# VHH binders against UDP-N-acetylenolpyruvoylglucosamine reductase (murB), part 11

Target 1, 297 residues: UDP-N-acetylenolpyruvoylglucosamine reductase (murB), of Aquifex aeolicus (o66805)
Amino acid sequence: MLFLKNVPLQNLTTIKIGGRVSFYAEPSDLKEISLCIDFSKSRDIPLFVLGNGSNTIFGDVRGLVVNLKNLKGFKVKEIKGKFFVEAFSGTPLKDLIRFSVKENVKSFYKLLGFPASVGGAVSMNAGAFGVEISDFLKEVYFVDWEGKLQKAKRDELNFSYRKSPFPKLGIVFKVVFEFERSKENILPKYEKIRRIRKEKQPINLPTSGSTFKNPEGNFAGKLLEKAGLKGFRLKNVGFSEKHANFLVNYGGGTFSEVVDLINIAKERVYENFGIVLEEEVKLIESSGSDGWKVLGA

## First folded at step 21 (VHH)

Design g3 (from z2 with A61E)
Fold by OpenDDE, fold request of step 22:
Structure g3 (fold): chain B 297 residues (1-297), chain A 121 residues (1-121)
Amino acid sequence: as target 1 above (297 residues)
Amino acid sequence: EVQLVESGGGVVQPGGSLRLSCAASGFTFSKYGMSWVRQAPGKGPEWVSSISGSGGKTEYEDSVKGRFTISRDNSKNTLYLQMNSLRPEDTALYYCARDDSRGYVYGPDYSSQGTLVTVSS
């Protein structure tokens, strides 16, 4: 494994926005993950785990970005009518969605709108249409910050709305899902959701998914729309004309533009409704001696 | 500040030869091992060759053994890569890297442009 230097991050995010990171690595096994942890510790620099980059936007950052894309693949065991799926963290979520649809699995298809890796989806506790990815988790294997492989059961882990124990506990290595077949044909429901996503989300443009979390009792997209932000553009970045909670890069967008738009949105929604929006997307830049700074956190 | 500047790339026919150079500054050159790495279009970077600080030990990727020779002139703070019997698959951007005393292996530094080697008939 090579440690790359001064790597541009724009091509590693779905929104195609990003600065440069000091170091970058793509581990292919547990040993190399541990090596990355050692590398970061030895240099006293922060480590950030990157999935498919679907929910993260980087400025210029000092540290190590670890991409787990080489840890991909899943195995399926059927036991007593249940599917147990062991998937590496770098596995595209879409691969599991395909499997779930093919096997008529209950509810998991509802997560089709997340262009994330399995590890990324777990780390953010991806959810849609009344389900969260943590609802399907049986076990999580992760590398702790001492470089040791750990195992935890779902009931030993605390998940909440758009929140997981990771990366605080460590780096997700692989997970085990438990699936059940639906008694009903899920294909019509799947196709319906697919159609809705196509109609309501900018699926053909570079985006970072949902920008804000949904406030209790509300939808961020609706609040943003009412505040006049749907289609609002600042230079090369804007809120989508299809969905006000999606940032779109129209070409050449910058981290600064994203930050400005998010701040404008937060201010307008607060002024109009008295609601404080919280970012779902992670905005990451260097914070001096404190390592990574997540804006809005 | 550590600086590494690669040069010597160009276009050659299969079977041809090139000699790459890396000019180092900003550190005691002889105290560090040095490496060549390369990145082909559309592929990830790969290690090519390494040489110890004194030049007494050299290592090569299997695909370049017998064809490439790494060397250094510590009096000139320069690393070299003699490439003979070049093949189309050797086409890549070539970078030099300073080795880490702790054993970590470095890939390209994308703050530099590297030097382009194109092998084509």
Scores: ipSAE 0.781, ipTM 0.924, lowest interface PAE 0.5, mean pLDDT 94
Fold by ESMFold2, look of step 21:
Structure g3 (fold): chain B 297 residues (1-297), chain A 121 residues (1-121)
Amino acid sequence: as target 1 above (297 residues)
Amino acid sequence: EVQLVESGGGVVQPGGSLRLSCAASGFTFSKYGMSWVRQAPGKGPEWVSSISGSGGKTEYEDSVKGRFTISRDNSKNTLYLQMNSLRPEDTALYYCARDDSRGYVYGPDYSSQGTLVTVSS
């Protein structure tokens, strides 16, 4: 495994916006993950875990980005009408969705349309249409911040709306899901949800998914729309005409433009409704935007 | 501050030769091992060769053994890669890197342009 230097991050995210990171690595196994943790500690620099970059917008980062893309694949075991699916963290979520539809699995198809890795989905507790990925979780194998492999069962882990104990506990290595076959044919419901999702997503515009969490008792997209922000554009970034809560890159968008747009949205929604919007997207920059505390410092 | 500048790339026919150079500054060159790393278009980076600070120990990727020779001139702060019997699969951007005494293996520094080697008939 090589540690790359001064790596441009824009093409590693779905929104195609990013600065450069000091160091970058793509581990393929437990030993290499532990080496990345050791590297971060020995240099007293933060470590950020990257999957498909579907929920992250980067500025310039002084640290180590660890991309789990080489840690992918899944295995299926069927026991007494249940599926146990063991998936590596870097596995595209869509691969598990395809499996679940083929095998007529109950409920999991509702998570279609997330361009996330399995590890990324678990780390944000991805959810849609009344289900969350943690609803299907049996256990997680992770490398803790001391570099040791750990195993936690679902009942030992606290998930909530868009909240996950990862990466706080460590780097997700492998996840075991428990699926149940549906008694009814799920394909019609899958197709209905697929159509709804397709209608709401920007066509051919890079995005990082939902910009803001839904506040209690409200919907961020509706608040943004009522504040006149649906389709609002600031230079090369804006909120989608299809769904106001999707920040999109029209081409050549910058981290600074994203921050400015988010601040405009927060101010308008607060002025109009007295509600403080909270970001769902991860904004990462070494100069005060965000960063991971250096482990073992 | 450490600075490494690659040069000597170009277009060459299969079976040809090129000599790459890496000019080093901002550190005591002779105290550090050095490496060459390359990246073909659309592919991931790969390690090519390494040399110790004194020049007494060298290592090579299997596919370049017998064709490439790494060397250094510590009086000129310069690292070299003599590439003979070049093949189309040697086409890549070539970068030099300073080795880490802690044993980490570095790939390209993408703030550098590298030096482009194209092997085409």
Scores: ipSAE 0.580, ipTM 0.846, lowest interface PAE 1.1, mean pLDDT 89
Fold by ESMFold2, fold request of step 22:
Structure g3 (fold): chain B 297 residues (1-297), chain A 121 residues (1-121)
Amino acid sequence: as target 1 above (297 residues)
Amino acid sequence: EVQLVESGGGVVQPGGSLRLSCAASGFTFSKYGMSWVRQAPGKGPEWVSSISGSGGKTEYEDSVKGRFTISRDNSKNTLYLQMNSLRPEDTALYYCARDDSRGYVYGPDYSSQGTLVTVSS
């Protein structure tokens, strides 16, 4: 495994915005993950764990980006009508969705349309249409920040709305899910949700998904729209015409433009409604001057 | 500031030879192991060869063993890669990298241009 230097980050994210990172690695196994942790600690520089980059917008990062893309694949065991699916962290979530639709699995198909890796989805507790990925978790294998492989069962882990104990506890290596076949055909519901997502969310402009978490009792997208921000553009970035909570890159967008746009949105929503929006996207940058830490934790 | 400048690339026919150079500055050259790494068009980077600070220990990726020779001249702060019996598969941008004693292997520094080797009939 190589530690690459001065790597451009924009093409490693779905929004296609990013500066450069000092160091970059793509571990393929537990030993290489441990080596990445050791590397960042020995140099006293921050570390960021990257999946598909579907929830991340980068500035310049004086640190290490660890991309889990080489940790791919899943295995399935079927025992008495239940599926136990062991998936590596870098596996695209869509691959598990395809499996779940093929096997008529109940509920999991509702997570369609997340362009995340399995590890990324677990690390944000991805959720839609009344389900969250943690609802299907049986156990997580992770490498802790001492470089040791750990296993935690679902009942030992605390998940909540858009909150996960990862990457705070460590780097997710593998996840075991428990699925059940539906007694009824799920295809009609799957297709209905697929149509809803296609019609209401941007498809053809680079984005990092939802910009802000939904505040208690509210929807960030509606607050942004009422503040006049649906379709609002600042230079090369803006909020989508289809859904105000989706920040999009019109081409050549920069990290500073994103930060400025987010600050405008926070100010207007606060002025109009007295509500303080919290980012759901991870805005990742670092001078490296604060020593070792886990970025975006 | 650590600076590494690659040179010596070019276009050569299969079976030909090239000698790459890497001029080093900004650090005590003899204290560090050095490596050559390469990146073929459309492919990920790969390690090619390494040499210890003194020059007493060398290692090679399997596909280049017996064809490539890594060397260094510590009096000139220069790393070399003698490439013989070149194959089309050796076509790549070549970069030199400074190793460290902590066991980490560096790949390309993408602030550098590297030196292009094209093996074509």
Scores: ipSAE 0.579, ipTM 0.827, lowest interface PAE 1.1, mean pLDDT 92
Fold by ESMFold2, fold request of step 22:
Structure g3 (fold): chain B 297 residues (1-297), chain A 121 residues (1-121)
Amino acid sequence: as target 1 above (297 residues)
Amino acid sequence: EVQLVESGGGVVQPGGSLRLSCAASGFTFSKYGMSWVRQAPGKGPEWVSSISGSGGKTEYEDSVKGRFTISRDNSKNTLYLQMNSLRPEDTALYYCARDDSRGYVYGPDYSSQGTLVTVSS
């Protein structure tokens, strides 16, 4: 495994915005993950975990980005009508969705449309249409920040709306899911949700998905729309015409433009409704005014 | 600050030769092993060759053994790669890297342009 230097991050994220990171590595096994942790400690620099970069927007970053893309694949075991699926952290979530639809798995198909890795989805507790990925977790294998392989059962882990104990506990290595085959054909419901996603998602514009968490009792997208921000554009970034809560890159967008747009949105929603929006996307920059350092990007 | 500047690339026909240079500054050159790494268009970076600080030990990736020779001149703070019997698959941006004393292996530094070697008929 090579430690690359001064790596441009823009093409490693779904929004295609990013500065450079000091160091970058793509570990393929436990030994190499431990080596990345050791590297970060030896230089006293933060370590950011990256899958498909579907929930992260980078500025310039002093640190180590660890991309888990080489930790791919999953194995399936069916016992008494249940599927136990062991997936490496870097496995695309869409591969598990495809498996679940093929095997008529109950509920999991509702997570379609997240362009995330399994590890990324677990680390944000990805959720849609009344389900969260943590609803299907049996256990997580992770490398703690001492470099040791650990296993935690679902009942030892605290998940909530868009909140996960990862990467705080460590780097997710493998995840075990428990799926149940549906007694009824899930395909009509899957296709309905697929159609809804297609109709309201920004097609062919880079994005990091939902910009803000939904406030209690409200929807961030509707608040943004009521504040006049649906389709609002600031230079090369903006909120989508199709879904106001999707910040999109029109081409050549910068981290600074993203921060400015987010601040405009927060201020306008607060002025109109008295609600303080919280970001769902992770904004990572080492040279920012508040000195952002985030372990587990 | 450590600086490494690659040069000597160019366009060469298959079977031809090129000699790459890497000018080093900002550190005690002779105290560090050095490496050449390369990145072909559209592919990930790969290690090519390494040489110890003294120049007494060299290592080569299998596909370049017998064709490439890594060397260094510690009096000039310069690393070299003599490339003979060049093949189209040797087409890449070539970078030099300082080896790490803690055993970490560095790839390209993308703040550098590298030096482009094109092997084409």
Scores: ipSAE 0.585, ipTM 0.840, lowest interface PAE 1.1, mean pLDDT 89

Design g3 (from z2 with A61E)
Fold by OpenDDE, look of step 21:
Parts: structure tokens; sequence; C-alpha cells
Structure g3 (fold): chain B 297 residues (1-297), chain A 121 residues (1-121)
């Protein structure tokens, strides 16, 4: 494994925005993940885990970005009418979605359209249409920050709305899902959701998904729309005309533009409704003494 | 400040030869192992060759063994890569890298331009 230097991150995010990172690596096994951890510790620099880059936007970052895209693949076992799916962290979520649809699995299809990896989705506890990815988790294998492989059961892990115990506990290496076959044909429901997403979301444009979490009792997209932010553009980045909670890079967008738009949105929504929006997307930027920081709440 | 500047790239026909150079500054050259790495279009970076600080030990990627020779002139703070019997698959941006005393292997530094080697008929 090579440690690359001064790597541009824009092409590694779905929104196609990003600065440069000091170091970059693509581990292909557990040993190399441990090596990455050692590397970061030896240099006293932060380590950022990157999946498909669907929920993170980078500025310039002093640290090590670890891309897990080489850790991919899943295995399926059927036991007593249930599917147990063991999937590596770097596995595209869409691959599991395809499997779930093919096997008429209950509910998992609702996570369609997430351009995330399995590890990324788990880390952010991706959810849609009443389900969260953690609902399907049986076990999580992760590398702790001492470089050791750990295993935890779902009931031992604390998941909540768009929150997971990762990366605090470590780096997701592999997960086991438990699926149940539906008694009903899920294909019509799958198609319905697919249609809805196509109609309501800018699925063919560079985005990072939902920018803000939904406040309790509200939808961020609706609040943003009411605040006049739907279609609002700042230079090369703007809130989508299809969905106000999606930031779109119209070409050449910058991290600064994203930050500015997010701040504008937070301010307007607060002024209009008294609601404090919280980012769902992770904004990562270097900080002075702390090494790096996540902007926002 | 550590600086590495690659040169010597160009366009050659299959079977041709090139000699790459890397001018190093900002550190005691002879104290560090050095490596060549390359990145072909549309591919990830790969390690090509390494040489110890004294020049006494050399290592090569399997695909370049017998064709490429890494060397260094410590009096000139320069790393070299003699490339013979070049193949189209050798087409890539070539970068030099300073080895880490802690054993980590570095790939390209994308703050540099590297030197382009194009093997084409």
Amino acid sequence: as target 1 above (297 residues)
Amino acid sequence: EVQLVESGGGVVQPGGSLRLSCAASGFTFSKYGMSWVRQAPGKGPEWVSSISGSGGKTEYEDSVKGRFTISRDNSKNTLYLQMNSLRPEDTALYYCARDDSRGYVYGPDYSSQGTLVTVSS
C-alpha cells in the first residue's frame, strides 16, 4: 500500500467538491487498515475514513484520508428462512439493494438511491421511508483505533437518527445484515420509491444527498423551500430546484461556497421559523491546534 | 523544504529507452532511500523501484525487472531511472519519492507534476 501525498479530493466525493489532503491511502485488507492507523498516530495527524464520499465534503485537510473502496464484496447465507449477508465496508450499498430486490427482501429496498458504501451508510445510519440501515444490522466488525479487529452485536451499538458509534469506535471493516423475505412482492413498492426519488431529487447531478437533518416534526427541505432557498445559487453551488435540501455543484464549486450556502440556509430558516438546522452532510476542514474540525453542529 | 523535481520523460517507441532524473533538495540525500512510482492513465499509482541511501540495495517491481535500473548520485543529490525495452504499458507519469525511515511507502506527490513517459508506436 502506498501513501499518496497532496491528493485532490474533489473526484472522491459525489458532489465533486474537495480540497487537498496531506496523505491518502486505499487499504485492501485488515493489515493495511492497521497500517493506516499506525501511520496517522506516528505523525499525530487525524485519520478520515472515506466511503463513496456521498456524505462528506472536504476543504483542505491536513491528515490521512483512508478510502475503503478496495474492501468490497458480500457473502450470503440462508439460515432458517433468513438471509445473513456479510458485506465489507467498501461494498457499494446499491449491490446489496440489488440483491435484496432480487430475493424479495423486506424493507431493505427502501434504502435505494443512496450512493454510499456499506460502511458509509452504517456510519451515518442512513435512512429513508421509515427504515434505517441499522434496523438490518446483526453484527459489525470494526478496527479500533489501536488497530485491532473488534466485533459488536447490533444491540451493543448505539444508533440513532443519522448517528452511529462510528468512527468514534473505529473503522467499519465488515458488517452482517439479517434479512427476511417479504410475504408480498416488493417489486411494486421498490419501483414506486424509485419513481419518487427520481421525481423529487436531483439524482443525476453532483450532490451529497440531504444537506440538513430533518428537525423534529418538520422536513428540512420544506423549511428551506419556504425560506426561499429552493433553487438559490451562490456562484457554482446552489440548492436544487427539485429539492431544496440538496446542494448541487453546477461545475467548479468550492468548499467555501458550500459553507456559505449552508450558513445562509441556517440563518434564514432560523429567522423565519426559529428552527436550528443541523447538517447531515459532514464538512471537514483543517483546524489549527485540533488538526481538523467538522463544521456546524 | 523537501523538494523533488522529476525530469527526463518523453515520447518513445516500443523497445526504446529513457533515463529519468530526480533532483532532490532540502534534506540530506544520502541518508534516505528513494523510490520511483508511476501512475498510468486511468489506473492507480504503483511502486516501480527503490534504492537504499547508500545505493547498495535496489528493488524492483516484477514488471520492470531486467528492464529498469535505479541508481543515484549522492554527490549530485540526484536519483535516476534507466528505462530500457520500454513497453506501451510503461506509459505513465513518473514520480520520485523519499522513503520513510519508519518503513512507510509513499506514492506520488500530486503537488508535483512528475515526468511523463509515453511509449507509443
Scores: ipSAE 0.637, ipTM 0.852, lowest interface PAE 0.6, mean pLDDT 93
Fold by OpenDDE, fold request of step 22:
Structure g3 (fold): chain B 297 residues (1-297), chain A 121 residues (1-121)
Amino acid sequence: as target 1 above (297 residues)
Amino acid sequence: EVQLVESGGGVVQPGGSLRLSCAASGFTFSKYGMSWVRQAPGKGPEWVSSISGSGGKTEYEDSVKGRFTISRDNSKNTLYLQMNSLRPEDTALYYCARDDSRGYVYGPDYSSQGTLVTVSS
């Protein structure tokens, strides 16, 4: 494994925005993950774990970005009418979605809108239409920050709305999902969700998904729209005309533009409604010792 | 500040030869092992060759053994890569890297331009 230097990050995120990171690595096994941890510690620099980069926007990062894209693949066991799926953290979530649809699995198809990796989705506790990825978790294998492989059951882990114990506990290595077949054909529901997303969300522009979390009792998208931010553009970035809670890159967008736009949105919503919006997207200038350093957090 | 500047790349026919150079500054050159790495279009970077600080030990990727020779002139703070019997698959951006004393292997530094080697008929 090579440690790359001064790597541009824009192509590693779905929004196609990013500065440069000091060091970059793509581990292919547990040993190499441990090596990355050792590397970070030896240099006293933060380590950030990257999945598909679907929920992260980077500035310039002083540290080590670890991409787990080489840890991919899943295997399935059927036991007593249930599917147990073991998937590496770098596995695209879409691959599991395809499997779930093919096998008429209950509810998991609702996560089709997340272009994340399995590890990324778990780390953000991805959720939509009343389900969260943590609802399907049986167990998680992760490398702790001492470089040791650990295992935890779902009931030993604390998940909440858009909140995960990772990467604080360590780096997700692989997970086991438990799936059940639906009693009804899910295909119509799946197609309906696909249609809705196509109609209501930007699918042809780079984005990092939902910009803000939904405040209690509200929808961020509605608040933003009411505040006049739907379609609002700041230089090369803006909020989508299709969905006000989707920040999009029109080409050449910068981290600073994103930050400015987010601050404008937060200010307007607060002024109009007295609500403090919280970012769902991760704005990263650097990582903490636990793998996270988010602006404004 | 550590500076590494690659040069010597160009266009050559299969079977041809090129000699790459890497000018180093900002550190005691002779105290560090040095490496060549390359990145082909559409592919990830790969290690090519390494040489110890004194020049007494050399290592090569299997695909370049017998064709490439790594060397250094510590009096000139320069690393070299003599490439003979070049093949189309050798087409890549070539970078030099300073080795880590703790054994970590470095890939390209993308703050540098590297030097482009194109092997084509």
Scores: ipSAE 0.777, ipTM 0.924, lowest interface PAE 0.5, mean pLDDT 93

